# VHH binders against Protein leg1b (leg1b), part 11

Target 1, 342 residues: Protein leg1b (leg1b), of Danio rerio (Zebrafish) (Brachydanio rerio) (q4qrf7)
Amino acid sequence: AVVTENGLPIQWRKAPSDLSHLPISNTGVQVNPWVYSQRMTMLKMVINATNAYMSSMGPGEQENPLWSLPLQLGWKLKSGRLADPTPDSSSTCGSEASDPVCISPLSFFGCVNYYLSVLPFLAAVETGVVSSGGHQMLIQVPAEVAQDYCSSYSDCSTKHPNTMAKWHLFFQSLRQVSQSKESDFNKKDSILGLMWAAEEESIQTASGACTERQKLYSSPEVSFQQSSVNLGAFISAAHYHASIERSGKFMSHLPSRVLQEADSPPNIADLSTEENHALYMLSWMNSINQLLGGSLVDLWRKAMCSAQAREKGQAFLDDLILDPKFPGSSLWSIICVMSTSC
Short names: E, the ipSAE of ESMFold2; O, the ipSAE of OpenDDE; V2, 0.75 times the mean of E and O plus 0.25 times the DockQ between their complexes.

## First folded at step 4 (VHH)

Design a01 (framework vhh_enristomig; at its last look DockQ between E and O 0.01; V2 from the best seeds 0.00; counts 0 for: pae E 20.0 > 2, grease 25.8 > 24.2, SAP .683 > .668, placed apart)
Fold by ESMFold2-Fast, scan of step 4:
Structure a01 (fold): chain B 342 residues (1-342), chain A 119 residues (1-119)
Amino acid sequence: as target 1 above (342 residues)
Amino acid sequence: EVQLLESGGGEVQPGGSLRLSCAASGYTFSSYGISWYRQAPGKQREWVSTISTGGSTNYAESVKGRFTISRDNAKNTLYLQMSSLRAEDTAVYYCAREYLPLYWQFDYWGQGTLVTVKP
């Protein structure tokens, strides 16, 4: 078994063999040792970034590849970290950031979300597509978004509620598209399909103008159901407008079929702000779980059984709420208990 | 339309050498990592070697030191130079365009080229 540097076990499943409707296929190939190694390295980068954030480590730590990527691309870091610490009233004297003894699942998911937001640009960088004038604007914008979101998730509160709302709406829209009968994407593979499409577009257009793409994906007429989407350009465009009002109006103008789905959550119009926020968070976490092949739930269950939260974690796992209407509801339950254990 | 076409397979005696080629079309070849796989009769497909967009290479232990992967971006072609061939190298060899490593998937495969090492 593969174990992270902090002793947490990792369990990853192979991609489903029934993705024939996408350009990406699984042909029953034996596990590629190089691909497996790269994926383990990627997860270690995410874990290391999360640990660095929680332990107040700075971005000057060049041993961490995740820190070097934003620097190589000219990204700006606000406090010398991937994400600014979120202030709280319990930890104010003599420190900008807490150094928790417990693992924070929200901080972990914040860092995973940061990584996911930059995947199309990492592919572009590796292929040499990024130039001094070309894609740098897209890369600069995602870095700022990633910093805000990672910070907001570190303590279960939103430091930048407008930015958090944009991410929640984004993943909610991706989930709705994936569940639509009109979509080419399998419901269980929705986030992967859209990310693959975004990476494909990013790689195929070696000299594409980022400004033109930002303009395209800023348009309220853009439909995620009708074509592949450049995820990086979409995220950059959403942040480029620098306000939830503008981004929220953009998202609200998506086709009604994107917003209405048979498996959709309860009528949002009747929910409180807190309930709406919780539903968006659940949708986002479900998307992250799908991207990691359903391994996040297993990883955190094993962590809770073997770490400091064992007694409370085991008792909580016995009472874990699984809502069939919302795949990933177990992630929400785990996150709630883990975030309150510190 | 993306297409990968392997060539260069054939029959060879143990200890011999062969050079395989994979011609790519329908996409920007230089923007993707690309791998060689092989499948012997009645066995699962096995990874052989990978080359990144930047030219970094990696090999399966069974072929390390005997096989060399390379690419020519001007010709949109991937190569596999095979030396000191053994009976166990007998297989159909495929090239596959890699997606990002973390997805565990390949979006395009060639039809394969047969390599037979005759005792």
Scores: ipSAE 0.000, ipTM 0.162, lowest interface PAE 15.6, mean pLDDT 43
Fold by OpenDDE, look of step 5:
Structure a01 (fold): chain B 342 residues (1-342), chain A 119 residues (1-119)
Amino acid sequence: as target 1 above (342 residues)
Amino acid sequence: EVQLLESGGGEVQPGGSLRLSCAASGYTFSSYGISWYRQAPGKQREWVSTISTGGSTNYAESVKGRFTISRDNAKNTLYLQMSSLRAEDTAVYYCAREYLPLYWQFDYWGQGTLVTVKP
């Protein structure tokens, strides 16, 4: 899949760097996350505001681990996964050609991304990491699916207290960790741990809220959606350093289009070998985990017992997903071995 | 440079009270949680109490109800009010800056102040 434009997330440059252009009411700034550019702007603001605390990640702003979020959003747009999945829909929402580009409230991945964009943004504003200009942030919610979303920090905290708490902790901890006497290695691991804890919880929250949307998709796409959620657990446990480069590379192996009923990895004709492999591996991982009642993820978490172990885990995940020659049959054995090393 | 300097230690009789202070410098005091630790002779260092940036307090079970941690951000000072002191409270008391909230991670320590509880 195409996941970058000139090395940046899809339509990154088209998204404003702040929300100053948005309407301000007596109650606050009205943000519409269903406008693609506005959602991207929220992510952009978070990344820009956190760059100063991410020096332990490596040199340059590209090392900010939050880059995976806008890249994911861009991938979703580019692959058609932000569009209305309803059969025979006449809606152009979610199309790159639309102006403005919008996100369909019925899209599963759009829904998931909401919890990975709006919630962290609101937490960043609440903690003062992102400047609000003195305004409250009000999030517009589509009336038809209002039950699935929240409209403010307070509302989101009420509906999803654990998720917001984790984001709050992440953003509050950034300054403290970055200014600590700890090694860059330890700082990096700590920051990533906090970040992924929040992201993982967001994904879990989203899974619940977005589940009904899965009915609108093909069986293979639903399988992929579930596999993606499962992958999130593995990535999170490994404290994956989701720099723009690493994330871009990883996501480039994700399917470039919505899967159809006839699609069966690894033999999807119009997808690349890499995409087919990634799909197959993700499906396989999820299947095994399901078969084992979740014990695969548990074992993986156990294996990720140290920063060093997690670094190896990251490399393993890269190999597993990105190398078409990776022997998937060895997954269990490898994880078992890794777990015994802790 | 970050510095933590404990004071207020001394000898006290069982049942007595003592107030320790930790003067912080070289960083934004209010932006960090800060804790008390103690180390008795021949024993390992143990956690005593923590006060968060928001003022939330936590105590080891052994000191609950007897010790009170507080902070004055304007003075960059941490306090530990100790009451009903026992012989087992005899130790060198240290203050430590918490750089990762809720994860028991500390990066700077004071030199400590000795508290001796004896008849």
Scores: ipSAE 0.033, ipTM 0.293, lowest interface PAE 4.1, mean pLDDT 92
Fold by ESMFold2, look of step 5:
Structure a01 (fold): chain B 342 residues (1-342), chain A 119 residues (1-119)
Amino acid sequence: as target 1 above (342 residues)
Amino acid sequence: EVQLLESGGGEVQPGGSLRLSCAASGYTFSSYGISWYRQAPGKQREWVSTISTGGSTNYAESVKGRFTISRDNAKNTLYLQMSSLRAEDTAVYYCAREYLPLYWQFDYWGQGTLVTVKP
C-alpha cells in the first residue's frame, strides 16, 4: 500500500510548520486537533524542535524516531481509519476529499492518536522544547466526549499523571542526554528507551479512554486493533529505531482498508501478500501472548536486557513481520532461548 | 457485585452434545465481550471461543465447526453449544468477562462447570 508522499507522511506538505495562522482568544491559541492538518502540525512542530537532539540516531533528520507518529496518522487517513465508523453516517470526516480534512471523534484510531499527538505536544510546550510564542495552548474537545480527552497540560497532568510525567521526562531529558559524554550507541538507546516508555504509557491510557469506540467496528477490525497494540509492547521493549524509512516500510504492510465482518485473515483477496502476512503474524503473536496470560511479552522484555540484545531484537522483528518467508513457528523457541541468555 | 455462573456440564458419550450456560449479573452485560475458556486436569487454561458486544464470534481451531457460541442480552446469558464431542474436550469450562479488549484482559471469571467425555 502507498503510505507516503515523496517519502513523507500523507499530506505532510499541506500542514503548516506552526500554529501562527490560528486565532488567538483572550485565553490563548485555540487548537482543533479534529482538523487533520492541525494534528499533523503539532507532530511537525515536535519533530522540528527535537531534531537538534537526535544526532546519535544517525545522519540527517530522517533518522528522528518520532517520524513514526505522523506516518501512522497518514496511514490512518489513507486506510479510512479516521472516519466515522457508524453505519449510515452522514459524516465525511476521515476522507481525503473533505475540506478541511477532519478526524471523527468516534474513530478508534483517531482517539488513540490523540494520546500520541496532543499529549506529547503539550509536554513539549511545557518543557520549552517547542516554543509557544508566549501563548497558552487550548485544545478543543467536543462536549459529548469531554470525559475521554484532556485539553491542556494541567488538565492532562491531573487526569493522566503517569502519562504526562513520562512525556515530560522524555522532553526534559533530551538536551542532557544529547550533550552527555556517553557514546552515540548508548545515547541512542537511552533516548529511544525514554521515548518508548512515554509512547507505551499513552497507548495504555488510550486503551481505557477509547474502548467504547470499538463497539462500532467489525470483529476482524477489533482483533487487528488489539494485535497492533500488542505489537507495540514488543517494539517498545526492543527500543525500536523507527526512522522515516523503517516506519514507512512497516506501515506499507499494514491493511490498506478497514476490515469487514466477512474478511478472513490471512486470506483477504483484495489485500497484498505483504498485508496478509503482517496480519497473520500480528494475530498469531497476540493470540499466543493472550493464551499465555501475557508471558510471551514478559519473556521478550526479559530477553531485551541490554542495548546489544535490543538491537538484535529489532532485526528479529523486521524479519518476522516484513519477510513472508520467515518461519513464524520459530518465534516461541527463539524468545525462550533469548530470555535464558539474560 | 459482578458474578458469572456456569451450568450445563456433565458426562456425555463421544459424538454427543451439551449446551453450557453462563449467567451474568451485577453489571451491564451487553457492554462487554465475553469468552469461554477450558482447563483439562494438569494442563494450562486455554481459550475456546469469544463473542463480541456486536455478536461477532471467533473460535479456537480445535473446536471450529463443532462448537457454537451465542449470547442473549435480554437474559444476561452466554451459551456454548457443543457437538461432536471428543475425549480431548474433557475439561472444566469457564466464562470470562473482557475488561480491556486491546490487551485481552479479563477481570471476572466464573467458578467453572465440568464436562466429561467418556473414552
Scores: ipSAE 0.000, ipTM 0.119, lowest interface PAE 20.0, mean pLDDT 84
ESMFold2 (binder alone), look of step 5: mean pLDDT 84; pTM 0.846

Design a02 (framework vhh_enristomig)
Fold by ESMFold2-Fast, scan of step 4:
Structure a02 (fold): chain B 342 residues (1-342), chain A 119 residues (1-119)
Amino acid sequence: as target 1 above (342 residues)
Amino acid sequence: EVQLLESGGGEVQPGGSLRLSCAASGYTFSSYGISWYRQAPGKQREWVSTISTGGSTNYAESVKGRFTISRDNAKNTLYLQMSSLRAEDTAVYYCAREYIPYYWQFDYWGQGTLVTVKP
């Protein structure tokens, strides 16, 4: 059992007081507080950074917040672009001549937001885990979803091995920034922990990356199992709710536009079961992330249509298939396209 | 730390006008959407108006055409200009910083300011 710094047990099934204002806390749905808190913290950070960035697009006397999140996560600014953390002067980076991985700020924010948007679909999230009488129902990841993720990863890693390694490390860092007591937190037991472990193992075992990832997501002993909720139906329901809530909001709008068109959240008490409550809450979070992701993808498209991108012969986002059923392919394809050499 | 402080409430006659202010501190005001809510005695809290980071506004049907929300990012202040006040507008008015867009959930609320429309 995981314990606090004072040797006391951690309360995994009790919502922290700082989350008491969130809708899911008011429905009696019991979720892993770490997973829920981490997702909400990441969502808040992305929304705040994106809103600050969009506000800076106009003329004004304000700090450029564009660099706040990536700089906090250790990325370095080079010639108006973000680069991987600079190695020490004594590091081995100089022993092998290669171009560092550089990305535009829009590519960075879009990739982070898209990652957060697709997280529920790459592996079941614990918001979909229902507690009843001390028992939890587990959701199993479909093999076709896991295979889609693996095949897209393999394709991108063949073309851009350095890029893949760097993005894996960045996603791990993003999770860590959102955690409380990171050094003592056991991530292996949660859906996000299993996903993180799969990504970490794929970095360490490049030759077997897809096999390791598939084992963690689809194996009955190490992945989550579904007893009455089918993950395929879960993914379809989440996509359905996301599509309804988009309602034409996916033009290149500021994230602040969501506030203009937002309505009061649905009355969660109208849902019939804890399963439905969990699925509805996941749908809400996915809808917000998808809306932000769509806006940022449009901005990425504009960035990639620049004269510089054309001169470099880079692929454009409009050439990519962004299938909400297979977000793994969409994620890795975006990473391939948006990554560029310095 | 983060704080929202409402002011400008008071007693007015029907048909009168009143301007509420919400002073924000402890964060970058211009980066957040912010809303006005109200709660009449014995009733549930209801949404009144929202203004986005870009200055776009939205209003509850009951106050459209009578209330105007605005913000001054240089002063970190939110305003609600109320006109043609009715007895039904009597309530404690709260300022709330948007936590997550679309959820209408807020991580910080003010203490409220009382508006009484006396017949």
Scores: ipSAE 0.000, ipTM 0.118, lowest interface PAE 17.0, mean pLDDT 48

Design a03 (framework vhh_enristomig; at its last look DockQ between E and O 0.01; V2 from the best seeds 0.00; counts 0 for: pae E 21.0 > 2, placed apart)
Fold by ESMFold2-Fast, scan of step 4:
Structure a03 (fold): chain B 342 residues (1-342), chain A 119 residues (1-119)
Amino acid sequence: as target 1 above (342 residues)
Amino acid sequence: EVQLLESGGGEVQPGGSLRLSCAASGYTFSSYGISWYRQAPGKQREWVSTISTGGSTNYAESVKGRFTISRDNAKNTLYLQMSSLRAEDTAVYYCAREYTWLYGQFDYWGQGTLVTVKP
């Protein structure tokens, strides 16, 4: 399949009977239009956020992009979490929404810019030459710093080069679109196809690693019984959903490490599967909050009060994020399903 | 390759019970959460229930207390035990492999099984 045409039709629309007529992607896999809508919304958010905030980068931040990536995205490094809809929390919900709880380079938006920053420096460390197409503005970080902070990602690349190569193609294409004029945004469907190919390879890689760890823990040489890290659960929404209290609270059960201020890139090897998944979800929520000008908590509060408010809130989210070419947003469904009170 | 095959649908009277099954193959079943969805005539698709890899469950408000989702990892099978069935439960029921919204690849869907609650 041609890389630039590896995507779903951009004109897909949500329909009441779409489950009876699942469309086929370029890979021959049937995909529900609701899933397509959700992923297109996420891709649009990444492109818009990256394009807006990277253009605001200051001279000092350009010299040290690895540390400054969260700040370049306009995110604040801060501990805390989204409030529940209790009466005592209602007056502070807006201020919490306008001040994102925690940002990490491992978040999807942070991971995009962290990967774009790290990859050229890892190549420079290994070969003494830096070349990565659209990454030229991020090549000024010292090689020693790249080694110190990014060695855990290098290990993954060494063990699973095909997985890393697919992610490289996705982030490179995303970077080109984010730095390009509006005329290049019609390639969003092709870029989505690259994202899916990378995600599929990552899921297979994670499943294989989980199986190998289970074999290791079955050996008589292990000094203690430890529940195998179920890397397949890393890709499961229920893993995150189960961590939330049935009171409709957001992020209330996240590990405290995920909510801490970051002073350096996180080491993936030090994160549990639950922490890694929670970090991705937290970054998703922070990115939505940033794009909505800090009104996410207000929309969520309205959703908890009535079905009519939820319908109006969903339309508002669709208007803020969607291109008229694309189906309706699934962001509201993400917000609702992560809360038992939705 | 991944396959999901639903069974157990049929016609039942109001207040009756049915058990749906979804047989999964082509992947490590125990590593994924899995969900039930339904689509009633003339309506949009609706989420019904989800079960995590660890067995944690969640339900749509309309079915809570009447439906029970469960899994058998040894048999690679998902179940939906339905009781106190109502006319509103008439729908084609689908099982779907769970995905995460941030890095989910694509959902795999079965072809569905029809449940009809006749008065």
Scores: ipSAE 0.000, ipTM 0.128, lowest interface PAE 16.4, mean pLDDT 44
Fold by ESMFold2, look of step 5:
Structure a03 (fold): chain B 342 residues (1-342), chain A 119 residues (1-119)
Amino acid sequence: as target 1 above (342 residues)
Amino acid sequence: EVQLLESGGGEVQPGGSLRLSCAASGYTFSSYGISWYRQAPGKQREWVSTISTGGSTNYAESVKGRFTISRDNAKNTLYLQMSSLRAEDTAVYYCAREYTWLYGQFDYWGQGTLVTVKP
């Protein structure tokens, strides 16, 4: 899939860098995350505000691990995953050609991304990492789906207290961890651990909150949606460092279009070898984990027992999912071996 | 200039029917979602129904099965067919152009038409 424009997320340059262009009322700044550029602006503000705390990730702002969030939003746009999935829909949402580019409230991945963009943005504002100019942030939600979403920090904290607490902890901890006397290796691992704890909680919350939208998709696409949630557990346990480069490479192997009823990985003719391989491996990992009652994920988590083990886990995930030559059947045996090293 | 003009309001008895219209001008009507809202005396304005560019419809729970929204793109007109009217339906009814259908962002509103359901 195409996931970058000149090394940046899809339509990154079109998104303003702050909220100065948005309406302000007595009750606060009105933000509409169903306009693609406004969702991207929230992520841009979070990345810009956190760069000062990310020196342990490596040289340069491209190493900020939050880059995965706007890159995945861009992939969702490019792959048609922000569109209305309803058959014969006349909606233009999810099309790069639409003006403005909008995100369908019926999109599964648009719903999941809400929990990975709006919730962290609200937490970043609440902790003071992102400046609000003294205004409350009020998130617009379409009336027909208002029950599925929260519209402010306080509303989101009431509806999703664990998720908001983890994002809050991540943002409030950044300066202290960054300034600690730990090695850069351990600072990096600690920051990534806090971030992925929050992202994984968002993904788990979203998989429940967005579940009704899955009924609108083909069986292969629903399987991919479920496999993507399962993959999140592996990535989070390994504290995956999702720089622009690594996240871009990873997402470029994800399918470039919504899957249809006839699609069967790894044999989807209009998808690349890399896309078919990634789909096949995600499906295999999810299926085995389900057959084992969650034991595959549990063993992986136990294997990710130290910063060194987590670095090896990241390299293993890259090999397993991104290298078509890598034998997928080795996953179980490798996890068992890694688990004994703890 | 974008203009929205509601009409068709009036007095009806409980259980009666009424058909509201919203005439749109000054923009490409077929390119936008359109909604009905209502505001009873002393209360906040509330959403009633939305129809998308493609004709998909959504309704507030309080009006489902009693109200039908429709649009005629050739006439640039939005309609609300109201039936089985109740006293709580008494309100000023507004049409509003959505910035993007499926979103709660509205940039133009009509002046409203009064619907009164007699006790």
Scores: ipSAE 0.000, ipTM 0.105, lowest interface PAE 21.0, mean pLDDT 85
Fold by OpenDDE, look of step 5:
Order: C-alpha cells, then sequence, then structure tokens
Structure a03 (fold): chain B 342 residues (1-342), chain A 119 residues (1-119)
C-alpha cells in the first residue's frame, strides 16, 4: 500500500498545523474529527508538541514514535477504509478526491482511529503538552452514532477512564523521562512502553465501540480487522519504535484496498506479494492466538520481558510480516524459545 | 565437533571501525543461519545481528546503519563490519549458530572477542 507522500503521511501537507482556523464558540474550539484534515491536524499537533521530548529515540523529528498514527490514518484513506462501507452507498465521504475529505462514521478503521487520535490529542491538551490557546477542546460527534464516541476530555474520561488515564500518564511522563538521568536506551524504552500501553488500551476500547461496524464488511476484511487488533498487542508488547521510516515500511505491506468476499490471502491477484504475505501472516497469528485462547499473546508478552528482548521482538515482527520467506509455521516455537529467556 | 571462533576484536577510538570474524567448523556452514551477540560488562547478552542461509540480514536498532553482517560460505566465515563505533558498543562479541533464520534458536556459541571503544 501507498502510505506516504514525499515521505510524509497522506495529505499531511494539506492539514493545518493548528486549529486556529476553526470556530470558537463560547464553550470552546469546535473540532470535527470526521473531517480528515482536522483529524490529521490533531495528530500533527501532538507530534510537533512531543518532538522536544523524543531525543532518546534518535536524531531528528522523524524518530518520533507517534508517526505511526498519522501514517495509519493516511493508509486508511488511501486504501479506501475511511469510506462508507454500506452497500450501494452514494456517499463520497472517505474519498481522496472529496473536498473536504471526510471520514465516514460507519468506517471501522475510521472508528478505531478516532480512539487513536482524538483521545491522545485531548490528553495532550489536558496535560499542557499541546497548547489549547486557553480554549476547551470540544469534539463533534455524529448524532447517529454518538454513543460510540466522546465529545471532550471530561466526557472521554468518564466513558473510557482507563484509556484516557494511560494517555494522560504518557504525556505527563514525557517531560519527566526526557529530563531524567537515565540512558537514552532506557528513556526510549520507557516512553515507548507508556505510549504503547495507551495505544493498546485505545485499540481495545475501540474494538468494543466499533464492533457493530464490522457487519458492514466482507468476511476477509473483518478477519483482517481482527488480525490488525491482534497485531496491536504484539507490537505494543515489543515497544515497537514506530518512527516514520519504520512505520512507513511496515504499513506499506498492508493491503492497498478493502478486502472483498472473494479475497483469500496469500492469493489475492491484484495485491503485491508483500501485501499477500502480510495478510496471510496476520491471519495466521490471529488464528493461532484464537486457537490457543489468547495464550500466544500472553506468551509473547512474557517474552518481551526486557528492553533487549523487546528489541529482538521488534526485529522478529518486522521479519514475520515483511519477509515473504519467513516461515510462519514456526511462530509458536520461536515465541516459546524467546519466552524461556525471561 | 561444531566450533565457532571469533577474532578481530581490539581497542578502537570512537568513530572508528573494526571488522570481526567468526570461523566456523564441524558442520555445513551454509545450511545454518548465524548471528552476532554481544555482552557488555555487567549487562546481559544482547542480540546484534543475524544473517540467514539465504543471505537475509537483520540488525538490532542500536547498530542499524553502522554494522554490516556478512558471510563467506566458501570460507565458512561470518563477518561483522563495525563502523562509527561508540563507547556503548564496548562488549565481548559472540557468534552463534542458529537454526535456519529462527530467532532465539541457537545451539553453539563461540568464546567471544573483546571490542573496546575508548578515546
Amino acid sequence: as target 1 above (342 residues)
Amino acid sequence: EVQLLESGGGEVQPGGSLRLSCAASGYTFSSYGISWYRQAPGKQREWVSTISTGGSTNYAESVKGRFTISRDNAKNTLYLQMSSLRAEDTAVYYCAREYTWLYGQFDYWGQGTLVTVKP
């Protein structure tokens, strides 16, 4: 899949760098996350505001581990996964050609991304990492599906206290960790741990809130959706350093279109070998985990017991997903061996 | 008997380069993946790099872009070209035979070679 434009997330340059152009009501700034550019702006603000604390990640702003979020959003747009999945829908929402580009509230991945964009943004604002200009951030929610979303930091905290707490902790800890006397290696691991804890919880929260939308998709797409959620657990446990480069490379192997009923990885004709492999491996991982009642992820978490282990785990995940020659059948055995070192 | 023997270690200045070798014997070298590990004083052994039977390579993030793993099957030798060396690269470096590109599955280790990066 195409996941970057000139090395940046899809339509990154079109998204404003702040929310100053948005209307301010008596109660606060009205943000509409169902407008693609506004959602991207929220992510952009978070990345820009956190760059100063990410020196342990490596040189340059490209090493900010939060880059996976806008890249994911871009991938979703580019692959058609922000569109209304309803059969015979006349809506152009989610189309790249639309102006402004919007995100369908019925989109599963759009829904999931909401929890990975709006919640961290609100937490970043609440903790003062992102400047609000003294205004409260009010998040617009679609009336028809209002129950699936939250409209403010307070509302989100009420509905999803654990998720918001983890984001709050992440952003609150950035300054402290970055200013600590710890090694860059330890700082990096700590920051990533906090970030992924929040992301993982967001994904779990989203899974609950967004599940009904899966009814609108093909069986293969639903399988992929589930596999993606499962992958999130592995990635999170490994404290994956989701720099713009690493994330981009990883996501480039994700399917470039919505899967249809006839699609069967690894033999989808119009997808690349890499895409087919990634889909197959994701499915494999999820299937094994399901078969084992979730114990595969638990074992993986156990195996990710140290920063060293996690680093190796990251490399393993890269090879697993990105190398078409990787023997997926050895997944369990490899994880078992890795877990013995903990 | 399977044997792995590392060499090439020594003292080098920061920013310098060093090339390690691992001579393998007692088995079909080309049939196995092989990896580099390192252990710094007071720290646990950590994975550095792996090269598969097919020549695919993988690196720890800490050494990516600076280290290059390679193999010469005709010579039964594994190499690690290290560049832009840093103080944190100071460690005993070990080579380990792995089962065909399987992470964490190794059965033989060398004795190690010491690399010291200091001014």
Scores: ipSAE 0.012, ipTM 0.260, lowest interface PAE 9.0, mean pLDDT 91
ESMFold2 (binder alone), look of step 5: mean pLDDT 82; pTM 0.832

